# VHH binders against TATA-binding protein-associated factor 172 (BTAF1): the designs that were tried, part 28

Target 1, 176 residues: TATA-binding protein-associated factor 172 (BTAF1), of Homo sapiens (Human) (o14981r1278to1453)
Amino acid sequence: AFLNKYKLHGILCDDMGLGKTLQSICILAGDHCHRAQEYARSKLAECMPLPSLVVCPPTLTGHWVDEVGKFCSREYLNPLHYTGPPTERIRLQHQVKRHNLIVASYDVVRNDIDFFRNIKFNYCILDEGHVIKNGKTKLSKAVKQLTANYRIILSGTPIQNNVLELWSLFDFLMPG
Key: E = the ipSAE of ESMFold2; O = the ipSAE of OpenDDE; V2 = 0.75 times the mean of E and O plus 0.25 times the DockQ between their complexes.

## First folded at step 22 (VHH; framework vhh_gefurulimab)

Design S1 (from M4 with Y100S Y102S W104S; at its last look DockQ between E and O 0.76; V2 from the best seeds 0.00; counts 0 for: pae E 2.2 > 2)
Fold by OpenDDE, look of step 22:
Structure S1 (fold): chain B 176 residues (1-176), chain A 124 residues (1-124)
Amino acid sequence: as target 1 above (176 residues)
Amino acid sequence: EVQLVESGGGLVKPGGSLRLSCAASGFTFSDYAAAWFRQAPGKEREFVSAIWHGGDTTYADSVKGRFTISRDNAKNSLYLQMNSLRAEDTAVYYCATGSSISPSQEGVDSFDYWGQGTLVTVSS
């Protein structure tokens, strides 16, 4: 809520993984609800619905979807679990408009970057975002092609005091 | 208030060229996907071309290699350069935009805002 209110991007570090997830879900649900209400009222372009994207390790994609379902009704947040083989993902691409949250793994986002980079997101959340600390990897370069109003990095590990690693993270948060 | 206004339609001979324009107000094309549709007499409205948020473009098979979609952010305008026009290209051409649109979503229902259209007639 704080980051949204002040139009900030940031890194959220917490020792408890569940806390970060829940906090993120609350931010996403609140903002999507707010945008929906404003758009219904004003029909202003700036309030047009935009989906959010959560990028996380493959082992956590199901967890994110489950947690969203647990804490939010589909009226506020209806996640699309964007996973499976390429043929399945093609089918899922056709469903994106019916969802306001996409959950996908880093590898899937990397592989389907041509699809994802052509969507403007409201939020882009990188869970375990330290994985992009190396700016030279294909993954880092792919993730940095994503466009979002708000960018958040979640990490349970301390950010290393390496200038290049920090730069890579900030480059995602504040592109250009 | 979102508004789209098409222009540039007219009569052209087969093999000729025409450039359509769509002027947008109330929103910025660079923020959202934009597309051209067309509706021929007695036919349903069909997808022609789209430029997605990321800048990639998609074309219907019937116009691929002949039509080019582009946008000018400074002018907040969408364009459709139509070359090698054919009689079957005769239609009212519509500019469209919408929210949360991605590649592979080329249906009429995917787009939320539409212009009034501009008529293109290809005839000898």
Scores: ipSAE 0.691, ipTM 0.862, lowest interface PAE 0.7, mean pLDDT 90
Fold by ESMFold2, look of step 22:
Structure S1 (fold): chain B 176 residues (1-176), chain A 124 residues (1-124)
Amino acid sequence: as target 1 above (176 residues)
Amino acid sequence: EVQLVESGGGLVKPGGSLRLSCAASGFTFSDYAAAWFRQAPGKEREFVSAIWHGGDTTYADSVKGRFTISRDNAKNSLYLQMNSLRAEDTAVYYCATGSSISPSQEGVDSFDYWGQGTLVTVSS
């Protein structure tokens, strides 16, 4: 809640994983609910709808969708499981507008970066974010094309102290 | 409040040029997709061109090479430079914006906010 209140970027570390997912769901649901209420009341531009994005390993996309459904009603957070072959993903792109959260794997985001880079997100969450520690990889370069109001890295794995790895993480958190 | 106001329409001869403007207010225009649509009398509204959040531009086949879309983020404005105008370009031109959309989502139902339109007439 602290990062959301001050609109800060950050890294959430939790070596158990489940706590990070619940904390992230609370942050997403709370901010999306607040923005929707303010937009309905005031029509202020900063409250206009923007989706959020969770990027995670492919084995965790289903977990994220399941956890959101378990802890949130759909009117607060309505996830789209963005998976499947290219033909199915093209169909899912047309459904993105009906959802306020997209859950996709790193490889899928990289493959479809032309789609994702053209959407401004409210939150962009990188689960297991150590995957971008090498800033020169095709994956890291794709992920850095994402734009969002708030960027969060979740990691249960110790972040390496190599300066190039830290710079890659900071480049994502604070592009430029 | 979110507003889109088009201007720059008028009467022009075939082969001529016009520049349409759309002033956006009440939001950060560059965070969203911005598009031009048009509707000729008796026809359905059709996609003309868009500039997407990431900076990509797309054009309907009927206007490629003749029309150029651009956006000035400092002025919160969208433009359509229309060259080599033809009679079939006669229409009311609408400015539109929407979130959660990217190239290939060029349908009318993909855009949430619309201007009132500006009339372009191409006639001898």
Scores: ipSAE 0.435, ipTM 0.765, lowest interface PAE 2.2, mean pLDDT 80
ESMFold2 (binder alone), look of step 22: mean pLDDT 80; pTM 0.812

## First folded at step 23 (VHH; framework vhh_gefurulimab)

Design Q1 (from M4 with Y102F; at its last look DockQ between E and O 0.84; V2 from the best seeds 0.00; counts 0 for: pae E 3.3 > 2)
Fold by ESMFold2, look of step 23:
Structure Q1 (fold): chain B 176 residues (1-176), chain A 124 residues (1-124)
Amino acid sequence: as target 1 above (176 residues)
Amino acid sequence: EVQLVESGGGLVKPGGSLRLSCAASGFTFSDYAAAWFRQAPGKEREFVSAIWHGGDTTYADSVKGRFTISRDNAKNSLYLQMNSLRAEDTAVYYCATGSYIFPWQEGVDSFDYWGQGTLVTVSS
C-alpha cells in the first residue's frame, strides 16, 4: 500500500513465504480498480489503463493464475497465462488486449523480450527475484528491458551477497 | 482528455514526398503505441505503420521501404515521412493510440483514440 501511495518501487521480502502472492494480488487489484475509477471520472490520459506483468519461475505461473482467480473476480484482475510453445504464445499475443494482467515465466519473457519490451506496464512483479542477482546473465539483461510504473521484487531470502547483486536489483527497481 | 491532431497533408505529384505530423496531448505519449492508418474513398480504414512502446516499428507491406514512422516523446508528436508517393497512397491519414495497445496488434479495433485526419492526394 505504501509503495503504491507514494508511487515508489520496492522489494517485498517474506522470509516465510506465507503471503507475498496474496499481498501482491491485493496491490494489483486495488491499483487497477483505482485507476479505472479515476479514468472514468477524469478521462485523463495519465489514468489510462495499463496492464501489469508477473514474472515468475515456470512452476509458479499456474499458481499465480489460480490465486488471482480464487481471490479476484475477472472484473478486477483478468489474468492471461502466457505459456506454451512459440506457436501458442503467438496466439496468446492476439488475446492480450482482453486481459489486464500477464503471468509469464522468466525464460518465456527472455525468449519473447521483443514483445514484452514494447509494452509499458503498470506493475512489473518479479517473483523469486533473486534470479536477476547476477546482472550479467542473458536473463537479467532481458528482464531489465521491461518498463513499468511500479516495480516489485518478491523474494523469500534477503539480498545480501555483494555489490553487483545489489546494483542489479536496484538497476531494475530504479531504471535510468 | 486524449487528443490527436494530424497535419501536413496536401497535394503532391507521384514520386514526391510529404511528412505528416500528429500532435498528441492528454497522456504520456511514450507509454503507448502510436500508429498511422489511412482511408481511401470507398474503402475501409487500413493500417499503415506503428511505433511501439519500446521503439520497434512495423509497416504495412504496401508502404515498407517508402514510409518511415518516428516519434518525438519530448514534443508528444508522431511523424510519418512518406517518400516515393504513388496514386494508391491517396487517402485521409489518421493517427491513433489507445488504452490497451499491444505490440503487433494492427487492427482498427485495437485503437481507441483517433485524430480527425489529414488528406493526402497524389495526382499528376
Scores: ipSAE 0.299, ipTM 0.675, lowest interface PAE 3.3, mean pLDDT 79
Fold by OpenDDE, look of step 23:
Structure Q1 (fold): chain B 176 residues (1-176), chain A 124 residues (1-124)
Amino acid sequence: as target 1 above (176 residues)
Amino acid sequence: EVQLVESGGGLVKPGGSLRLSCAASGFTFSDYAAAWFRQAPGKEREFVSAIWHGGDTTYADSVKGRFTISRDNAKNSLYLQMNSLRAEDTAVYYCATGSYIFPWQEGVDSFDYWGQGTLVTVSS
């Protein structure tokens, strides 16, 4: 309801957690498909394929990957579960090209920010994105180093009443 | 359509310097990763240097401390400053980019757009 025909920055608030996940998956799949078609037709640089990123709590990374698998064929979305110890993540970095969606926890993204900040994403989705409401944390600073065409924050809680917290969220959505 | 055009190659003496340029059209270097590769006669194409989307750079061990990769957003160009050139640096140098490039992936197959190359000859 908050996003109009994809390709928008925004905050998606829904009382149903599963609903937000499914909506996000649909947005991701739809846009990847659309970009592929447009690139095939126009060969414009702005339509070139790019991966997307979902950042979420560690308890939800597996859920995201599973849900993507249930609702989307690998032809449209092929998620990489970017998790595990540092040695495993290094291995996954070498496999990332085979995927068009990366799912990682906030802590993992923070720890591997040097890797992630050097990728241009199509979509960057922050599940439970209220965790970056404090702009002074290492986590918030790391997440704000991410580059994406489109940014989405998912949250089950209402918009924050604190102006500074709200600003931090918008700073992510509209950098610069 | 993405096009890459290298220039700046030539003949130089050992210890000399050369600056290669790569002009891009239909593509913006600042949005994606770009790299320099080289291919010596009778050898396979090898990675030289890359500048990733975030601006970080990577160099092959053989050129570290001698070569510097950079980009100019205003000119939409990629550069390779080559100092202290050696005979073993003799090769055709290629500019490369791609839309689906991840950091520290230095393989030839990681890049899908290539220039025609420019010849660098280091000889006494």
Scores: ipSAE 0.550, ipTM 0.792, lowest interface PAE 0.9, mean pLDDT 89
ESMFold2 (binder alone), look of step 23: mean pLDDT 81; pTM 0.820

Design Q2 (from M4 with Y102L; at its last look DockQ between E and O 0.81; V2 from the best seeds 0.00; counts 0 for: pae E 4.5 > 2)
Fold by ESMFold2, look of step 23:
Parts: C-alpha cells; sequence; structure tokens
Structure Q2 (fold): chain B 176 residues (1-176), chain A 124 residues (1-124)
C-alpha cells in the first residue's frame, strides 16, 4: 500500500467497517514477503528480518490470529498469540523467535513493556487506537516506548474531541 | 553482508584492565541486541554480557561489577570494558548479534551472527 511505499505512519479509519484488519494483514504480509526476498537477494541489513506487533483489545487478539491464518500462509505471517497469565507469557516469550508477528492486548503490552521495548519491530499496529488518546495514562506512556519502522493506528471512530487527544495519537505516530 | 570484527585482546596481568571492541558493518548495530560470549580452552562458550535494543544490559554473575558493556551508535561499535581481570577470565571472546533476538535470552542459540573472536590471556 501507499503508506508502506514511503515509510509513512498513519491512521486507518474505517467508518464503513470494510476490513481494516484485512487491509492491515495485506500490508504486513506484503512487506514481510518483500523484506525476506530483498534480504535473500542483497543481504542488506535494513532488510534483516524483524517481527511485527499488533496491539488490540483483549477480546480481539484471537480474532487477529484467526484472520491472519485465514488469509495468509505461515511462510508470510506466522502469528504468536501472546496472552494469558504471567507464567504463560514468560513461556511464550521463549517462543517468539519462531514467529514473525506478535498479537497482544494493550494491558499485556503495558505489563510486559520491558520485554516489548527491547524489540525493534517492523510494524506496530494499534487496533482501536483511541485507547491512547489520553497521553498521560500508564497505558499511553507504555505504548509510546515501542519502536518500529512503521506505526499504524486503526480506528472506526473519527477523532473530534480536543487537541490533547489528537496530539497523543500523533505523538505515537511521530515519536520525538 | 553482516560482519562483526573483534579487537583489543591480548596478554594482561591479573588485576589489570582491557577493553574489547567489536566493529559492526552491514547493519545498524543499535537496532538489535548485541552480546559478548567467551570460550575457555576445553569449555563450552558461555554468556558474558548483553546490551538489548532498548538499552538495558545484563551480565553473567561471574563478571558482574567488573565488566561493563556499551555501544557507540556513531561508530557502529560494541565494547566490553574488563576491569579487575582474573586468570579465569582467560578465553577467546566473541561478539554476537542476530536479526531477531529475544530480550533476556542469553543462550548461544539465540544469536545468529558471530565474530571470529579475540584472545584474552590473563597471566603473570
Amino acid sequence: as target 1 above (176 residues)
Amino acid sequence: EVQLVESGGGLVKPGGSLRLSCAASGFTFSDYAAAWFRQAPGKEREFVSAIWHGGDTTYADSVKGRFTISRDNAKNSLYLQMNSLRAEDTAVYYCATGSYILPWQEGVDSFDYWGQGTLVTVSS
């Protein structure tokens, strides 16, 4: 897609509900495939494999994993469902090298931020990203510690309220 | 092509200091975890220290307080400052990194790219 081509960050707003998840999966799979092909051909370091991260509400993590499996073969995207109590999450941390996509909820990322901030991601996608509109919350502060080549916010709701809400979202998109 | 080249090894007396360097080429070092390992004669390669993407550092118990890992992004280089050296620190020291390394995973199998090693000998 256009955002990937120019290393752009953006907000995907789907007022019609027409497939933000599918569009995001296509962007992820396409870029991961392209990077793998370029790395095999050129061995350029900027094409070295990096995982991607989807952060979403806890009720949607399973949906994301299912949709990826439905639309992509695992050679393009093989998701890890990063969920469960702390002991299970520690076990899952040992498995992430076998995957190129991590799907986790916002609270899980916040609780395990020391793990996530120490990974450079290819994409970081915030599904229902309006949850970080208050930039002063612990959740927003944790999420802003994530680093990625590309950052995308998915939202079904236009942002209208106040400049601080809009700034918090753009602060994630344009860190600095 | 990812390349790691260690330097700074040599002979040093017990109690002395030595600084190892690892020059990286073909990638941006700070985007990935980087580590030092060592292998004494007849022993398995063991973890010494790592610096993770977010800047956190970890150390093996045997070197904690004596060794300091650091990274210089401008020079694309990794360093290990080794103080208060002991005879048991004698080993070949290896610089290592990988395309995707789990935070806190300090096993040899976690790292994909290795330098050729630099020998450190601590002897009177």
Scores: ipSAE 0.208, ipTM 0.612, lowest interface PAE 4.5, mean pLDDT 78
Fold by OpenDDE, look of step 23:
Structure Q2 (fold): chain B 176 residues (1-176), chain A 124 residues (1-124)
Amino acid sequence: as target 1 above (176 residues)
Amino acid sequence: EVQLVESGGGLVKPGGSLRLSCAASGFTFSDYAAAWFRQAPGKEREFVSAIWHGGDTTYADSVKGRFTISRDNAKNSLYLQMNSLRAEDTAVYYCATGSYILPWQEGVDSFDYWGQGTLVTVSS
């Protein structure tokens, strides 16, 4: 697995399109399953159930949900498509606990950061994560308020040799 | 195994103050949400206050301005400072936590782990 080979946090940019999505789904499903089994066996706090979060462009939120449904049983991953106007999102907030995966756009996460920053996530995946390369934007600042055991950035574009941009990405991956 | 142990309860006069403590083992408060609930005789358990994962706090309307929730990471403890106590504050107070706690969800069912409770009696 990617996490075992590299580290708990990382950037995945070697695949294009659906490849990264599928790999991410496999990682999520595998870890959630493993975590659940370990918690059932050991009852250790470190294995307690936690949801995961996928943040992506708005055009891809539906795609993520569909792909998860295609490749994973709801027993392992049960995604919530967290989208719509503010009133709808409030309704969805009440349903979040029925799911172990939330899929939301960058703008939605930014707008509802007070909600998301108060949730402990297992995984936080940033699809097209290069959008936070500028650490001074409201978006970048919001995303960096998210907390997770594991953080992954997906990008189809090579990481540039700009120190500030690179730092912003690493700041997300390894806060503090 | 997660364990929560409340302490600090007792008898106080109206207008008095009391500080409750909740010591956690097998669980780290700093990583998750925690809350105080209370149950008065003959009444259902009700939400008092919470500190959510992100550090935000919420209070029941009945205790706003009088109670303060806090946590000490070094001691892995949760606290409830209760000032200007009233007779209606008389109850068994419970500490609660969980791993998948959503912000602003104040229901009893939202929390997974509970302490044994500590009795607070406010009487003249």
Scores: ipSAE 0.530, ipTM 0.792, lowest interface PAE 0.9, mean pLDDT 90
ESMFold2 (binder alone), look of step 23: mean pLDDT 80; pTM 0.814

Design Q3 (from M4 with Y100V; at its last look DockQ between E and O 0.76; V2 from the best seeds 0.55)
Fold by OpenDDE, look of step 23:
Structure Q3 (fold): chain B 176 residues (1-176), chain A 124 residues (1-124)
Amino acid sequence: as target 1 above (176 residues)
Amino acid sequence: EVQLVESGGGLVKPGGSLRLSCAASGFTFSDYAAAWFRQAPGKEREFVSAIWHGGDTTYADSVKGRFTISRDNAKNSLYLQMNSLRAEDTAVYYCATGSVIYPWQEGVDSFDYWGQGTLVTVSS
């Protein structure tokens, strides 16, 4: 996989269409499986099972959930479609423990950042992650409060040569 | 291997104070959520307080304003400062953590690593 070959964090922008989504699903499924096996064997804290998070535009949340279901059995990835009005999301917060993948829109993550920032994630994937190129937005600030072992930005748009925009993306990938 | 060891329990008078400690090994408190539970004789184990991964804290209604949960990253320890203790606070207090703890989950089943507990007795 791309991350295994190069870095634990990175930007994936070379694939078109569903390529990035499928690749991401494979990475997530593979790592969750590997972590589960390793934890079962070693009981090391660094191998503890953790959920992953996919953040994407609202029009793609359902698509992510569907694609995960299509390409991966629930044994490996069991996605939760974290969407709906605030009252519904409160209900979903109580169900999140039954899932190892949460799919939510940028706006929902922003609005519920008090919930998400208190979760340790394995992977945090930002689909169409160029939306956080402006580090001054409320959205960017919220997303950067997320904690994950691995961070991935998916984007079909080439990264601009704007230093500030590039910095904002790297700030997410490598905080601190 | 994850290990939790509580200390600081003892006998105190009503209105007194006590500070409990939980030392962790094989696990870093700052990376995950941790909580204090207590179990009184003949009662179910109940949630007392938690500090979540992001640093937010939660308290049972019965201890709000009196108890304070905190952690020391350098010492990899969890603390429970208990003030204005009451007889009904008498219990064995347990430190707990888990592999996957989501915010505001206060159930016993949400935590899967536990210490042996430390006894707190509040009596005149």
Scores: ipSAE 0.489, ipTM 0.771, lowest interface PAE 1.0, mean pLDDT 89
Fold by ESMFold2, look of step 23:
Structure Q3 (fold): chain B 176 residues (1-176), chain A 124 residues (1-124)
Amino acid sequence: as target 1 above (176 residues)
Amino acid sequence: EVQLVESGGGLVKPGGSLRLSCAASGFTFSDYAAAWFRQAPGKEREFVSAIWHGGDTTYADSVKGRFTISRDNAKNSLYLQMNSLRAEDTAVYYCATGSVIYPWQEGVDSFDYWGQGTLVTVSS
């Protein structure tokens, strides 16, 4: 129950024991809300909206979409379940403008990397991120083409320590 | 505030060349797609070219091979090099971007922010 630099996490983790998915949703919703408020007030470049991306195993994409829907109204996070055969994914590409969060599997991101590498993300969350430990695989090389302000890798280790450590590393690795 | 200001328009002879510039301010230009559109007299605004966040480019069929889009992220500037100009290229050229633009969406409705335009006239 370690408190981190996001007070929300410390309070939420102490009271709920909800796991890494909900903690990540809270981070996304909070930051998207903050950016939207600052953009409305100031119109500053760093506050202009950007979507976020969750990359996870294919069996978990539905879970992520369901969890977002349970805990967030669509005003804060409006997820797109980016899945299906290539023809369906092309159709979904035309719908992404109506969403601020994309949820996709690792294989789908690799297959459609030309689409994803041409979007700047606010957050890029890699769930079960051990799949890219080997930097020489096709999957790892594809994921490295993604750009984001912040990158989070979720693992089976304690979320509080991993999130804080990864937050620092993502911030350093993504200077803009 | 997001602002886009085009420059470089003018009169040029058929077969000539012209380079348009668009100065962007009020946002991190490199994070977003940027595009050129044009509007000939009495016509609808139409897509010319785009450069996407990752650096990939797309072009309308009518300008492929003659026009080159480029971007200087350090200067927050978008460029359109127009070669082998034809009379049908006569139009007001607009610079465009948007807060939530995804690759390959080349319609006018996909872009939220527009410059005021710069006139290009191709005539003898």
Scores: ipSAE 0.463, ipTM 0.768, lowest interface PAE 1.9, mean pLDDT 78
ESMFold2 (binder alone), look of step 23: mean pLDDT 79; pTM 0.803

Design Q4 (from M4 with H53Y Y102S; at its last read DockQ between E and O 0.76; V2 from the best seeds 0.67)
Fold by ESMFold2, fold request of step 24:
Structure Q4 (fold): chain B 176 residues (1-176), chain A 124 residues (1-124)
Amino acid sequence: as target 1 above (176 residues)
Amino acid sequence: EVQLVESGGGLVKPGGSLRLSCAASGFTFSDYAAAWFRQAPGKEREFVSAIWYGGDTTYADSVKGRFTISRDNAKNSLYLQMNSLRAEDTAVYYCATGSYISPWQEGVDSFDYWGQGTLVTVSS
């Protein structure tokens, strides 16, 4: 609630890991519903719908799609599982219009960064976001091209090591 | 509400130039992709050019090299500079935008909001 009100960004660390996916789904669903309702009522520019993006390890993309389906009506969050070889991903790009959430792996986002950087997102969530702690990797450089109103990093482990790794994470969180 | 208003159409001779404008209001124009389409009499509306959120641009083959799309975020406006105009460019030109636009998708059904159009006539 607080992060949304001030359009702030943050790192969500959950030492148990039991609730961070659900907490993220609640944030996404709540904000998308609020923006859609305000847009319908007022037609204000801030409320015109934008999609959200979840970036996670490839083994977790299906889990994210399943969790959204378990806890949220498709009316509020309608995920697109953006996965597969390049030809399948091109086909999935035609479906983006019908979805307000894209779920993709880090490798897929890196490979298709020209596509993803051409969308303004409402939320961009990095699950297991410690993967961008080295700001010099191709992955980190690609992910930092993503643009969103709100940015969240999810991690089940403490972020450690030198200040350059922390700066890479904060560089993503503070896009200006 | 979301509004798009085209202007700058008119009569020009073949080989001439014309600059179309589209004024956007009721939303943060720079956060969304924007496109120009055109519709000649008796034809279906066809894609002309788009500028995607990240600044990349695409063009229909028939206009590539002659037309340039641009946007001015301070003025909340989209432009189409049309050079080397030909009779085949005669059409009503529309600007378009929408929610959840997927980059590179240039079909009419990819866009939700349309202007009323501005007529461009290329003739001697």
Scores: ipSAE 0.585, ipTM 0.838, lowest interface PAE 1.3, mean pLDDT 81
Fold by OpenDDE, fold request of step 24:
Structure Q4 (fold): chain B 176 residues (1-176), chain A 124 residues (1-124)
Amino acid sequence: as target 1 above (176 residues)
Amino acid sequence: EVQLVESGGGLVKPGGSLRLSCAASGFTFSDYAAAWFRQAPGKEREFVSAIWYGGDTTYADSVKGRFTISRDNAKNSLYLQMNSLRAEDTAVYYCATGSYISPWQEGVDSFDYWGQGTLVTVSS
């Protein structure tokens, strides 16, 4: 993938939501496969497996999981639908190691940020990422606690209203 | 290759203190979770403490308030400060890490790499 090859973070914009999802899935699958092969060969720490995270609106979590299943075998991507009430999410926390992709809503990530901030991700993808354009919200602050090698924002509305909103997005992409 | 080497074990009297160290090579502690386990004679290996990727720490109930886990990123080392030691703390202490360690999973099987251990003996 282009972003992976050049160690870049970025915003992917497309008029069609399905296109962005498919592109993201391809990037994730390709990189996870590559890392697994490299680690098997070299046993280098830098190639050790890391999970990826997709954060999206609650209406899209199931869609992401379904699309991953359609386009990728579990050998490449094995998504965990991280959803449900707190008791269910605790159960799912015990299963995350069996998966290399976690799909969760913004609200769920915010509520369980203590869990998610203690995982280093390979990719962190924010679908409809414009929701964090206001850096002062609890949601934005929570999401910015996430750590990943690569960060991607997916949005159909790439142009923000002002510099502060744009900065909030870039603050996520390039923390520190 | 990932290697973990524990040190700092020894004989100490009850109520005493000891600081264990774990030096890593081929691995960076700051990028992953790490933990201390211990195994007493005739017993199974048990969880002592962990420092997770985000910096949060957890402790076994038996050591809460007495032990402190920490890491030094510059030295790529893990530490276990043990205070108010008791006879029941006698064990071989192991440091552990893993490729992908899920937060709050304190089981032995949650960790992939282990040191050779260092013996701690608490005796009068």
Scores: ipSAE 0.747, ipTM 0.884, lowest interface PAE 0.6, mean pLDDT 91
ESMFold2, look of step 23: ipSAE 0.566; ipTM 0.835
ESMFold2 (binder alone), look of step 23: mean pLDDT 79; pTM 0.805
OpenDDE, look of step 23: ipSAE 0.550; ipTM 0.796
ESMFold2, fold request of step 24: ipSAE 0.504, 0.574; ipTM 0.798, 0.835
ESMFold2 (binder alone), fold request of step 24: mean pLDDT 79, 80, 79; pTM 0.810, 0.813, 0.808
OpenDDE, fold request of step 24: ipSAE 0.711, 0.747; ipTM 0.868, 0.884
ESMFold2, last read: ipSAE 0.549, 0.477, 0.555; ipTM 0.820, 0.787, 0.822
ESMFold2 (binder alone), last read: mean pLDDT 80, 77, 80; pTM 0.813, 0.792, 0.810
OpenDDE, last read: ipSAE 0.731, 0.735, 0.631; ipTM 0.877, 0.878, 0.827

